# Designs tried in a protein design chat: VH-VL binders against Protein FAM13B (FAM13B). Part 4

Target 1, 190 residues: Protein FAM13B (FAM13B), of Homo sapiens (Human) (q9nyf5r23to212)
Amino acid sequence: IPLDELQQGGHPDNEVPFIVRHVVDYIEEHGGLEQQGLFQVNGNAETVEWLRQRYDSGEEVDLVKEADVPSAISLLRFFLQELPEPVIPGSLHIHLMQLSQDYNNEDEFGRKLRFLLQQLPPVNYSLLKFLCRFLANVASHHEEIWSANSLAAVFGPDVFHIYTDVEDMKEQEIVSRIMAGLLENYYEFF

## First folded at step 15 (VH-VL; from k2 with heavy chain E102P)

Design c6
Fold by OpenDDE, fold request of step 20:
Structure c6 (fold): chain C 190 residues (1-190), chain A 123 residues (1-123), chain B 107 residues (1-107)
Amino acid sequence: as target 1 above (190 residues)
Amino acid sequence: QVQLVESGGGVVQPGRSLRLSCTASGFTFSSYGMHWVRQAPAKGLEWVATIWYDGYNKQYADSVKGRFTFSRDNSQDTLYLQLNSLRPEDTAVYYCARDQYPDEWAPYAFDIWGQGTMVTVSS
Amino acid sequence: AIRMTQSPSSFSASTGDRVTITCRASQGISSYVAWYQQKSGKAPKFLIYAASTLQSGVPSRFSGSGSGTDFTLTINSLQSEDFATYYCQQYYSYPLTFGQGTRVEIT
C-alpha cells in the first residue's frame, strides 16, 4: 500500500500513519530502551504478522497486552520495509548517492541534504521526521547503549530499502552517513 | 551566446489563466535547473518556482502553490509556467533564470536571466 | 523561510565613492549568498556568488564578503554605470529568498 494511501487511514491531524505512531508511543513508554541490544533483537515473526494484519484491517490493537517490545520494533521496521517505495523515494536516489561527493564539506552536505528533504512528498517527510525524532531521542537519552550511528545502521536500510550486502558498499556508506547525520542534527534538518 | 527569452505575458482579469514560456538557447538546456522569479511594479525580486533538470522535482513558493504549475520540455529547450486563478497581487514581470551549474540537482545562484514578460491582473 | 534583510533601502553616492551594502540573514547560511545588479527596466545581472566570488566579466571594483548571517557587497570606486538597485539572495534552503533591494542613486 502506498504511503499516501496509508496516511488517509491515519489520524486526520497527523500525516504519520497510525501504526507508526502507535508502535513508537508504545516503545517509548514501555520499551525499556536502556536494554542492551534491544533494537537488534528480532520479534516473533508470527506475532509481527498477526499485528500487521490487525492494523491493516483496522482492528483495535492493544500493544501492552498483545505484543512485546521486540515484536513492536520488528513491526515498525517491517512496515518501513514493506512500503512499495522507500521513505526516500527512488526518484531522489541518484542525488543521495551524489551526496558522497560532499563528504569533506559539511556545509554543502547539509545544504543539499536539506534540499533533498524538501523534495520529499509531505507524507514521506512527515514519516521521516517522526521516525528521526524518535531515534534521535533514543540516542540522546541512551548514548551509552545507542549511538546515532548504531541506530542509523539498524533503521537506515529500512528507510532506504537496502536489503542485501551485494549492493554497492558506497550506497551503504552514504545511507548510514545520511541517517546518522539526521539523528545527530535533528533540529538542524527538521 | 547564452540566452533566455520569456513570452506569454498580458493583461487578464482576476481568476483567469495565462501560460508563460521561456525559450533557452546557446547552452545544453537539459543539463540545467531552471527558475522563475517575479517582480511586482516598483518592488523587489520574489522567487516563484524551481525545476530540476529531470523535470520531475519541482519547488514552489507558498504564494503560488496550488495555482501555478512549472514544467519544461527539454526537447524544445522551453520552460512553461501555467498561471491559474490569477490575483491582482500576481501582477509582475516574470523572469526565467538558469541555475549557474550544469548537472546539479540543488539550486545555486542564477547566472543567466531572461528579459522578463509582464503579467497584469486587473478587473 | 530565511529572511534576507538589506540595508540601507536606498542612498545617494557620487562617482568615486566607496559603497557598502549589507545583507543580514535570519539564520546562519554559511556562504550561500549571491548578489545581483538591476538597472531600471532591465533584468537582474549576476555579480557575486558564494558570498565573495566575483562572477566572470564583472569589474574588480565589486567585491563580496561575509559568512554566517552578515554579508556585504562593496563597490570600491563607484562608476557612473553602477547606479542601480542591488539584491542579495540566499540559496541555502527553500524557499529561495532575496533581500528587499538597495537602490544606489546619484548625488
Scores: ipSAE 0.850, ipTM 0.937, lowest interface PAE 0.6, mean pLDDT 93
Fold by ESMFold2, fold request of step 20:
Structure c6 (fold): chain C 190 residues (1-190), chain A 123 residues (1-123), chain B 107 residues (1-107)
Amino acid sequence: as target 1 above (190 residues)
Amino acid sequence: QVQLVESGGGVVQPGRSLRLSCTASGFTFSSYGMHWVRQAPAKGLEWVATIWYDGYNKQYADSVKGRFTFSRDNSQDTLYLQLNSLRPEDTAVYYCARDQYPDEWAPYAFDIWGQGTMVTVSS
Amino acid sequence: AIRMTQSPSSFSASTGDRVTITCRASQGISSYVAWYQQKSGKAPKFLIYAASTLQSGVPSRFSGSGSGTDFTLTINSLQSEDFATYYCQQYYSYPLTFGQGTRVEIT
């Protein structure tokens, strides 16, 4: 379902889809973020698919009773992967790839990235902001386990819909650098 | 010689529309981002809109968003600003301006300006 | 939106004077500031970019400085052609806001 159609269920001050807020709140509340590999392990596939179908149907889900943190993370990632358009729209990808020309100029890189973020539809921006806040907090509170780079490598492909099988590995490196920059400098960009 | 020439200004009643044009010459128009800037009588400069050289990415000042539409025709080296639902506060000289660098989508300074076209919105 | 506040609003000066115009941003904008000169009834003229870099053909009596939030345009020896209104502009983020202008008048 397109991101605009999902916004109706979000809280007013963040304007994110209910499933995203619900899942992230659950992950943050139920901890275990110090576990190595937590974002790299898949949740139980049957549990994740069952939860996904219930959210899609509008059914009430009690994540405390019915999920665990790996399944919640997997559900969040599948939500991002299954959006009809990526959070960072394909129409901006050519400009994002050109940011590699500015790797040696941190101020210019950040400025251009800020202009690109301002081209996002409001619902896309709100979702990206919410996701990056969550991931930046994980990176800042668990530095020995979760770096901005490691989280960016996991979630970058989901945000851009750029995956190795059909894309150049250079594009994935650029996406990862962009995501890491957003996480490391969250308050500068959001 | 590098030149920008605005046209299409005039006197109109509130709620009416105008279409401004800006014709470019002496440079590779399709390589540059372009801007509209306005100046109300005896007032300062106000950024109105930007269009990237790709012709698709645009941004507008909040005061005109939803009412003004910026477009470009790279085959005729011409910019257009459609001014709909005009209000008295839109009364200004409207300038088109060139972004500083070719082949750069991000905004920089505005290095070439036209002489402007006057829009007056009066009851 | 980033507000650009210029001071003073107006300034009377004589040929040969040193003129200093200040522009303050409402947040840090690194050095992404341009300066323009506008004479009455004419289009703005581009003077300075990146806070301190002179555009080609601009006399060396003009200089810019600053980074972060505080920026300055200086005219070291005012000439008769320099009586005009001066604007700063930030190009750090949309909207691409201008300062309110500083009018430099002949005494």
Scores: ipSAE 0.757, ipTM 0.919, lowest interface PAE 0.7, mean pLDDT 87
Fold by OpenDDE, look of step 16:
Structure c6 (fold): chain C 190 residues (1-190), chain A 123 residues (1-123), chain B 107 residues (1-107)
Amino acid sequence: as target 1 above (190 residues)
Amino acid sequence: QVQLVESGGGVVQPGRSLRLSCTASGFTFSSYGMHWVRQAPAKGLEWVATIWYDGYNKQYADSVKGRFTFSRDNSQDTLYLQLNSLRPEDTAVYYCARDQYPDEWAPYAFDIWGQGTMVTVSS
Amino acid sequence: AIRMTQSPSSFSASTGDRVTITCRASQGISSYVAWYQQKSGKAPKFLIYAASTLQSGVPSRFSGSGSGTDFTLTINSLQSEDFATYYCQQYYSYPLTFGQGTRVEIT
């Protein structure tokens, strides 16, 4: 389902899809974020698919009773991956990749990144902001376990729809750097 | 020589529409981001809209968002600003301007300006 | 939105005078400031970019300075053709914004 069609199902305050809000809330409350490897552990594929179908059908889901944290994380990632258009739209992809040319100029890099973020549709921006806030908080509270870079490496590909390192290692690096920058400087960009 | 020429201005009643054009010459139009800036009578400059050189990415001032539509035809070296639901406060000289650097998507300064076209919205 | 507060709004000067116009940004914008000159009934003319870089073809009597929030346009030895309205502009982020303008008039 396109992200813009999920607006009515999103949180009334920030236009974030309900599934994302619900899953993130569950992870924050029950995730045990102090555990190493939490975001690298894959959830049960059948459980994730089952949960996905229930959310898609509008059924009420009790994540505490019906899910585990790895499956919830996987569900979140899967949601991002299965969007018909990445959170960062393809129309901005080439320009996003060009940001690498400004790595040595923090002011210019930041400026261009801000302009890029301002080009996002409101629903995309809200989702990205929400996700980055969540991840930035994780990094801030558990920096000894989860660095901005490590979280960026996990979720960056999902946000930008870069599926494999083999596909384009350079793109993976750029996406990771951008994502890490957003997490490290969350309040500057959002 | 590098030049921008606006056209399409006129006098219209509130609620009506106009379409402005800006024709570029003397440079590789498709390589540059472009902008519209307006100036109400005896007032300052106000940014209206920006379109990237890719012709897809656009940004509008809040004062015109939802009413104005910016587009470009790189094959004709022409910009277009569709002005819908015009209001008296839209009365201004409308300038098209070139972004400072080619092959850049983020906006910089406006190095080349047209002479402007006057839009008057009045009952 | 980043507000560019320009001052003064207007003032009178004579040829040969040193003229200074200031522009203050509502937040830090590094050096992403441009200055324009506009004569009556004419389109703006590009003068300075990156706060202090003079555009090609602009007389050397024009100069810009500043970084962060405070910026200045200076005309060293005002000439008769310099009487006009000047505008600062930030291109740090959307919406792009201009100062209110400064009108330099003949004494």
Scores: ipSAE 0.884, ipTM 0.959, lowest interface PAE 0.5, mean pLDDT 94
Fold by OpenDDE, look of step 15:
Structure c6 (fold): chain C 190 residues (1-190), chain A 123 residues (1-123), chain B 107 residues (1-107)
Amino acid sequence: as target 1 above (190 residues)
Amino acid sequence: QVQLVESGGGVVQPGRSLRLSCTASGFTFSSYGMHWVRQAPAKGLEWVATIWYDGYNKQYADSVKGRFTFSRDNSQDTLYLQLNSLRPEDTAVYYCARDQYPDEWAPYAFDIWGQGTMVTVSS
Amino acid sequence: AIRMTQSPSSFSASTGDRVTITCRASQGISSYVAWYQQKSGKAPKFLIYAASTLQSGVPSRFSGSGSGTDFTLTINSLQSEDFATYYCQQYYSYPLTFGQGTRVEIT
């Protein structure tokens, strides 16, 4: 389902899909984010698929009873990956990749990244902002376990639809750098 | 010589539409982001819209969102600004301006300006 | 939106004077500020970018300074052709915004 059709956010100010909000809330509350490797552990594929179907069908889901944290994380990632268009639209992909040219100028890199973010559709921006807020909070409260870089490495490909087996390794690096920058400087960009 | 020339201005009643054009010459038009800036009589400059060199990515001032449409034809070295649902407060000289750097999508300064075309919206 | 506040709105000066126009941004914008000159009935002219870099062809009597939130345009020795309205502009983020302008008039 296209992101713009999923504007069923629980909050009118946030055009964040309900599934994302619900999953993130669950993770924040029950995730035990102090655990090593939590974001690298794959959830149960059957559980994830089952949850996905239930959300897609509009069924009520009780994540506390029906899921585990790894499966919830996997569900979130799967959601991002399965979007028909990445959170960062393909129309911005070339420009996004060009940001690597400004790695040595933090001010310019940041400025261009701001402009890029401002080009996002409102629903994309809201989703990205929401996700980055979540991850930035994880990094800040559990910095000894989860760095911005480590979280960026996990979620960056999902946000940008960059797949290691298909995409250039340079793109992977750029996406990770951008995502890390968004997390490290969340309030600067959002 | 690098030059921008606006046209299409005129006097219209509120609610009507106009289409402005800006013809570029003397440079590789397709390499530059372009902008529209307007200036109401005896007022300051107001940014209206930006279009990237790709002709796809656009950004509008809140005051014109939903009413104005910015486009470009790189094959004709021409910009277009479709002004719909015009209001008296849209009365202004409309300038097209070139972004400072070629092959850049993030806006910089406006290094080249047209002479402007006057749009008057009055009942 | 980032607000650019210029000061003063207008003032009178004589040829040979050193004139200073200030522009304050509502938030930090590094050095992403440009200055323009506009004469009556004419389009703006590009003067300065990156807060302090003089555009090619612009007389050296013009200079810009500042970073963060406070920026200044200076005309070291005002010439007869410099009487005009000057605008600052930020290109730090959308929406792109201008100062309200400063009119430099002849005494």
Scores: ipSAE 0.884, ipTM 0.960, lowest interface PAE 0.5, mean pLDDT 93

## First folded at step 16 (VH-VL)

Design d2 (from c6 with light chain S93E)
Fold by ESMFold2, fold request of step 20:
Structure d2 (fold): chain C 190 residues (1-190), chain A 123 residues (1-123), chain B 107 residues (1-107)
Amino acid sequence: as target 1 above (190 residues)
Amino acid sequence: QVQLVESGGGVVQPGRSLRLSCTASGFTFSSYGMHWVRQAPAKGLEWVATIWYDGYNKQYADSVKGRFTFSRDNSQDTLYLQLNSLRPEDTAVYYCARDQYPDEWAPYAFDIWGQGTMVTVSS
Amino acid sequence: AIRMTQSPSSFSASTGDRVTITCRASQGISSYVAWYQQKSGKAPKFLIYAASTLQSGVPSRFSGSGSGTDFTLTINSLQSEDFATYYCQQYYEYPLTFGQGTRVEIT
């Protein structure tokens, strides 16, 4: 299930796992991203798990007929949550936490974030880049509904595997700032 | 006195290996990121590698990736650069250098340099 | 990788001259530039960081300026001990590239 093993199982020219590309393409093609709360609602849990098992087994999945946008979003989030190691590995989290010292210096914050991205394994970088492109596009084309901050709050925990916990409040703040920064400045970082 | 002293250079044939070391003194070694920079004869400076103060996070120039390995021993205040599969174009003076700030993992300028150790790769 | 291009590659000047060395980055790097002086047969010496901040102990005749892509090192009144090669370096992203160097020769 490790991310680099999933990449090796795809087409030679496929930079992200097939499930991620397939699900994101479906979400973008389906439309309806103007709906408030769409990224905050869970799809049907049985549907999401059934689709996940189909992808894991290598079966063909017809998302147009078998899913809806909430289920596709939930499937994407579940994929990120269930990776054995988060997209941004735990080994970097200590260094990410130190970014709070640079909140008032946008250039330094961005520079340090750039260095951290360069520490990512290539497969992790490719997945992060693909995900951030998708989310930045949502934020830029639906700004009345979706801000970089709101999407970062939804997907940040999944990318870092850092969820609500009293001891983790500082980590959540940093994670949200990092994700929002990546989405707001996508082309500068990727 | 803050000081860096490189050693381990020499003359070797292509395809062979060397291990360079850099001994630090006069500062809290475990708090600083460290770098290797090389300079071919009559040429400019080329960044080779960086190691963060944690000893685990590292980066290499493309010209040496897969052949060179940077490590540090914070208990002995010593850096190591393992040079494998050496090529004639690796011929250079190799400098170790200290990153500017303690307790900063991100690179900044290089404020303290050793005097270098010469590596010559020739048949 | 960010290329750092220095100009000129070399030149001669007299004691007391104001000399300027330029360094151009292949992309915007804010002010994340350092300058080093290297005398023949010796290790580089750290002069300037953050494009314009002098390291302690560096004579005030040295100054740096620039941001974005274009940076300069200026020696306001060249001294005989300033005969050296000067390098810029960016520390905006890996690889931490140096310029190719500018050799300053005293006439």
Scores: ipSAE 0.765, ipTM 0.920, lowest interface PAE 0.7, mean pLDDT 87
Fold by ESMFold2, look of step 19:
Structure d2 (fold): chain C 190 residues (1-190), chain A 123 residues (1-123), chain B 107 residues (1-107)
Amino acid sequence: as target 1 above (190 residues)
Amino acid sequence: QVQLVESGGGVVQPGRSLRLSCTASGFTFSSYGMHWVRQAPAKGLEWVATIWYDGYNKQYADSVKGRFTFSRDNSQDTLYLQLNSLRPEDTAVYYCARDQYPDEWAPYAFDIWGQGTMVTVSS
Amino acid sequence: AIRMTQSPSSFSASTGDRVTITCRASQGISSYVAWYQQKSGKAPKFLIYAASTLQSGVPSRFSGSGSGTDFTLTINSLQSEDFATYYCQQYYEYPLTFGQGTRVEIT
């Protein structure tokens, strides 16, 4: 389901699909984010699929009763992975790759990244902003386990739909660098 | 040698449409981002729109968003600005301008300007 | 949108004068500022980019300075061909806004 259709309903630009807000709110309220490897652990596949089906059908979901934090994280990641177009559209990827040429010039890197963010459809921008705020908050409150770099490595591929094998690790590195930059400098970009 | 030439301006009533063109010569058109800038009579410069060299990525000033459409034809080295639902406040000289660097998608300064074409919107 | 405010709006000067024009951004924009010269009835002419770098072919009497929010265009010894309107522009983010212009007139 295209992201624009999921946000159908005439929302302000700073709103995200209900499933994303609901799941992130649950994770923030019911945490346990101190657990090592939590963002890398898959939730129960049966539970995640059951929850997905119910959100897709518009059913009421009580995450407190029916889920756990690993399943909620898995559901969030699955949502990002299954978008027909990535949050950062493929049409921008060649321009994002060019940013690697500006790694040594932080002002120019940041300026170009700002222009790229301004090219996002409003719905994509709102989702990216919401996700980055959540992850930056996790990094700031759980530094002993989660850095911006570590969270970027987990979620970067989902945001870009860039899942490289051994041949393409450069692309994953660039994606992680961009995501980490957004998390570390959240208020500069959003 | 390097040149931009606008055309398509004229006098029209409010609510009508015009299509402006900008023809480029003397440089590799497909490598440069391009812009439209307008200037109302006795007023300053106002950025109107940008198109990246890829032809897909565009941005518009809020005052024209939803009414104006910027496009490029790299095979003809030509820019187009479709001006729909024209208002009296759209009255201006419209300039096309070249972004400073080839093969750079991000905007920089505008190094080459056309002579402008006048659009007048009045009854 | 980033507002670019020029000062003064206009003033009179004589050949040989040192002229300064200021431009203030409503937020920090590093050095992403350009300056243009426009004579009556003509298209703008590109002078300076990156706040202080002269475009090729621009006379050395023109200079630019500034970073962050405050920027200056200076003409060290005004020539007869320099009577014109001058604009600053930021290219830090969309919309790519211009200052309102500063007209340099003959005394």
Scores: ipSAE 0.761, ipTM 0.914, lowest interface PAE 0.7, mean pLDDT 87
Fold by OpenDDE, fold request of step 20:
Structure d2 (fold): chain C 190 residues (1-190), chain A 123 residues (1-123), chain B 107 residues (1-107)
Amino acid sequence: as target 1 above (190 residues)
Amino acid sequence: QVQLVESGGGVVQPGRSLRLSCTASGFTFSSYGMHWVRQAPAKGLEWVATIWYDGYNKQYADSVKGRFTFSRDNSQDTLYLQLNSLRPEDTAVYYCARDQYPDEWAPYAFDIWGQGTMVTVSS
Amino acid sequence: AIRMTQSPSSFSASTGDRVTITCRASQGISSYVAWYQQKSGKAPKFLIYAASTLQSGVPSRFSGSGSGTDFTLTINSLQSEDFATYYCQQYYEYPLTFGQGTRVEIT
């Protein structure tokens, strides 16, 4: 997490950047998460950029008045994508990918994933934990519409900075599966 | 022969620093995660720190966080533990130990141990 | 942190005895437990890993069992060289933690 984002003030109880907390709160309260495809709809790019600039400038933003849910979701995703380093640092990337070697052993996979999480800087861990909690809650309350897998497919690449590329297809699958695991077993890992 | 040899122990006053070394031989050092474990006189074993084989990922016990720094030089097959702001409770024999599996980033058990080096912190 | 509680802290035994040391984890840790032997003035020696797998070169009289929270180290027939302090360890998550040790003394 870049220092400039942290300087805007994290959540009082954790190190989650304000923008993330603010956006998630808005989505939870006003998102109408019962709607199909909500997380698959892209917000207006101009609106998202505008909101981003305002947050960066420390301006007060009223998401209820100034944004829509798709834009808010896109803003959150964009924030994750634009981090100079993924939430899971590059130093752990190779090990993250190696987790796929333990898919056949749930205990080992879980153990290694826990060790990986414990290697995260506090701010990264807090952000991931917060995000996963949000998504896990969405999945639990709207399971008929949003599965852990579907949410993981949307946010996983953003969290791990795995972008659409033929070479990244395998990695995308891996991080999506890992993300899904984190959501399905949130309380076991966090 | 697989071997770990610690050095650098000694007697120091509180607040001082000490640098421990652990030299490995008989195996591909760079392939293994490594650990430091200490044992106070007439006490049990206490995990101190772990460094993955990649040399980048490290973890410390809360009791030493911010004071101890773990590093490795794979070109020299050597581990280093920089002990800063030493306290009397840091008095212990310090062991370096090898993780049991090569090319494994996650820690497992400690299969090889050095003989240890004694660190005494007293006024 | 996961606490590893060994019992007993110490006891006396004779050669030929069947000895059992227990280690209880404060939470479920599957089988990620190791056992070490330490003689006075010496470094610990690796005995068992994965709760029940005997390290190569360790006498077969040593065995480990357990999963979840309760683990045991057993010496089927205690030999003179087995009088030492034994430690369990978990490597389920950080911090890596040891039991407080069990000292096996000569009767």
Scores: ipSAE 0.900, ipTM 0.968, lowest interface PAE 0.5, mean pLDDT 94
Fold by OpenDDE, last read:
Structure d2 (fold): chain C 190 residues (1-190), chain A 123 residues (1-123), chain B 107 residues (1-107)
Amino acid sequence: as target 1 above (190 residues)
Amino acid sequence: QVQLVESGGGVVQPGRSLRLSCTASGFTFSSYGMHWVRQAPAKGLEWVATIWYDGYNKQYADSVKGRFTFSRDNSQDTLYLQLNSLRPEDTAVYYCARDQYPDEWAPYAFDIWGQGTMVTVSS
Amino acid sequence: AIRMTQSPSSFSASTGDRVTITCRASQGISSYVAWYQQKSGKAPKFLIYAASTLQSGVPSRFSGSGSGTDFTLTINSLQSEDFATYYCQQYYEYPLTFGQGTRVEIT
């Protein structure tokens, strides 16, 4: 389902899709984020698929009773991966990759990244902002286990639709670095 | 030798439409981001819109969002600004301007300006 | 939106004078500021970029300074052809915004 079609089902006070808000709320409250490797552990594929179908059909889901934290995390990642268009649209991909040319200039890198963010559709921007806020908070409160870099490495490919491939190693590094920058400097970009 | 020439201005009633053009010469047009800036009579400069050299990514001032459409034809070295639902406050000289750096997607300063075309919206 | 507050709005000066125009940004914008000159009935002319870099072909009597929020344009020795309106601009983020302008008139 396209992201813009999910906007109507978002939180009453924002444009974030309901499934994302619901899953993140569950993880924040029940996730036990102090567990090592929590974000690297895959949830049960059948459970994740079952939950996905229920959300897609508009059914009520009780994550506390019907899900586990690994499955919830996998569901969130899967949602991002299965978007028909990545959170950062393909039309910006080449320019996103060009940001690597400004790694040595923080002011210029930040400026260009802000311009790039301003090109996002409102629903994409809201989703990215919400996700980055969640991950930034995780890094802040559990930095002994989860750094901004480690979280960026996990979720960056999902946000930018860069899939594990030898051919994409450079792109993976770029999106991970960009994602890490967004998490470490959340309030400067959002 | 580097030049921008605007055209398409005129007098129209509120609610009507105009289409402005800007023809570039003397440089590789497709390599540059481009901008529209307007200036109401006896007023200052106001940024209107920006289009990247890719011709796809655009940004508009809030005052014109939903009413104005920026486009470019790199094969013709021409910019277009479609002005819909015109209002009296849209009355201004409209300038097209070139971004200062080629092959750069992020906007910088405006190094080349056209002489402008006057748009008057009046009942 | 980032506001560029330019001052003064206008003033009179004589040939040979040292003149200074200021522009204050509503937030920190590093050095992403440009200055333009506009004569009556003409298009703006590019003078300064990156707050302090002089555009090629612009006389050396023009200079720019500043970083963060406070920026200045200085004309060391005003010439007869310098009587015009000047504008600052930020290109730190959208929307791109200009100062209100400063008109430099002859005494």
Scores: ipSAE 0.898, ipTM 0.967, lowest interface PAE 0.5, mean pLDDT 94

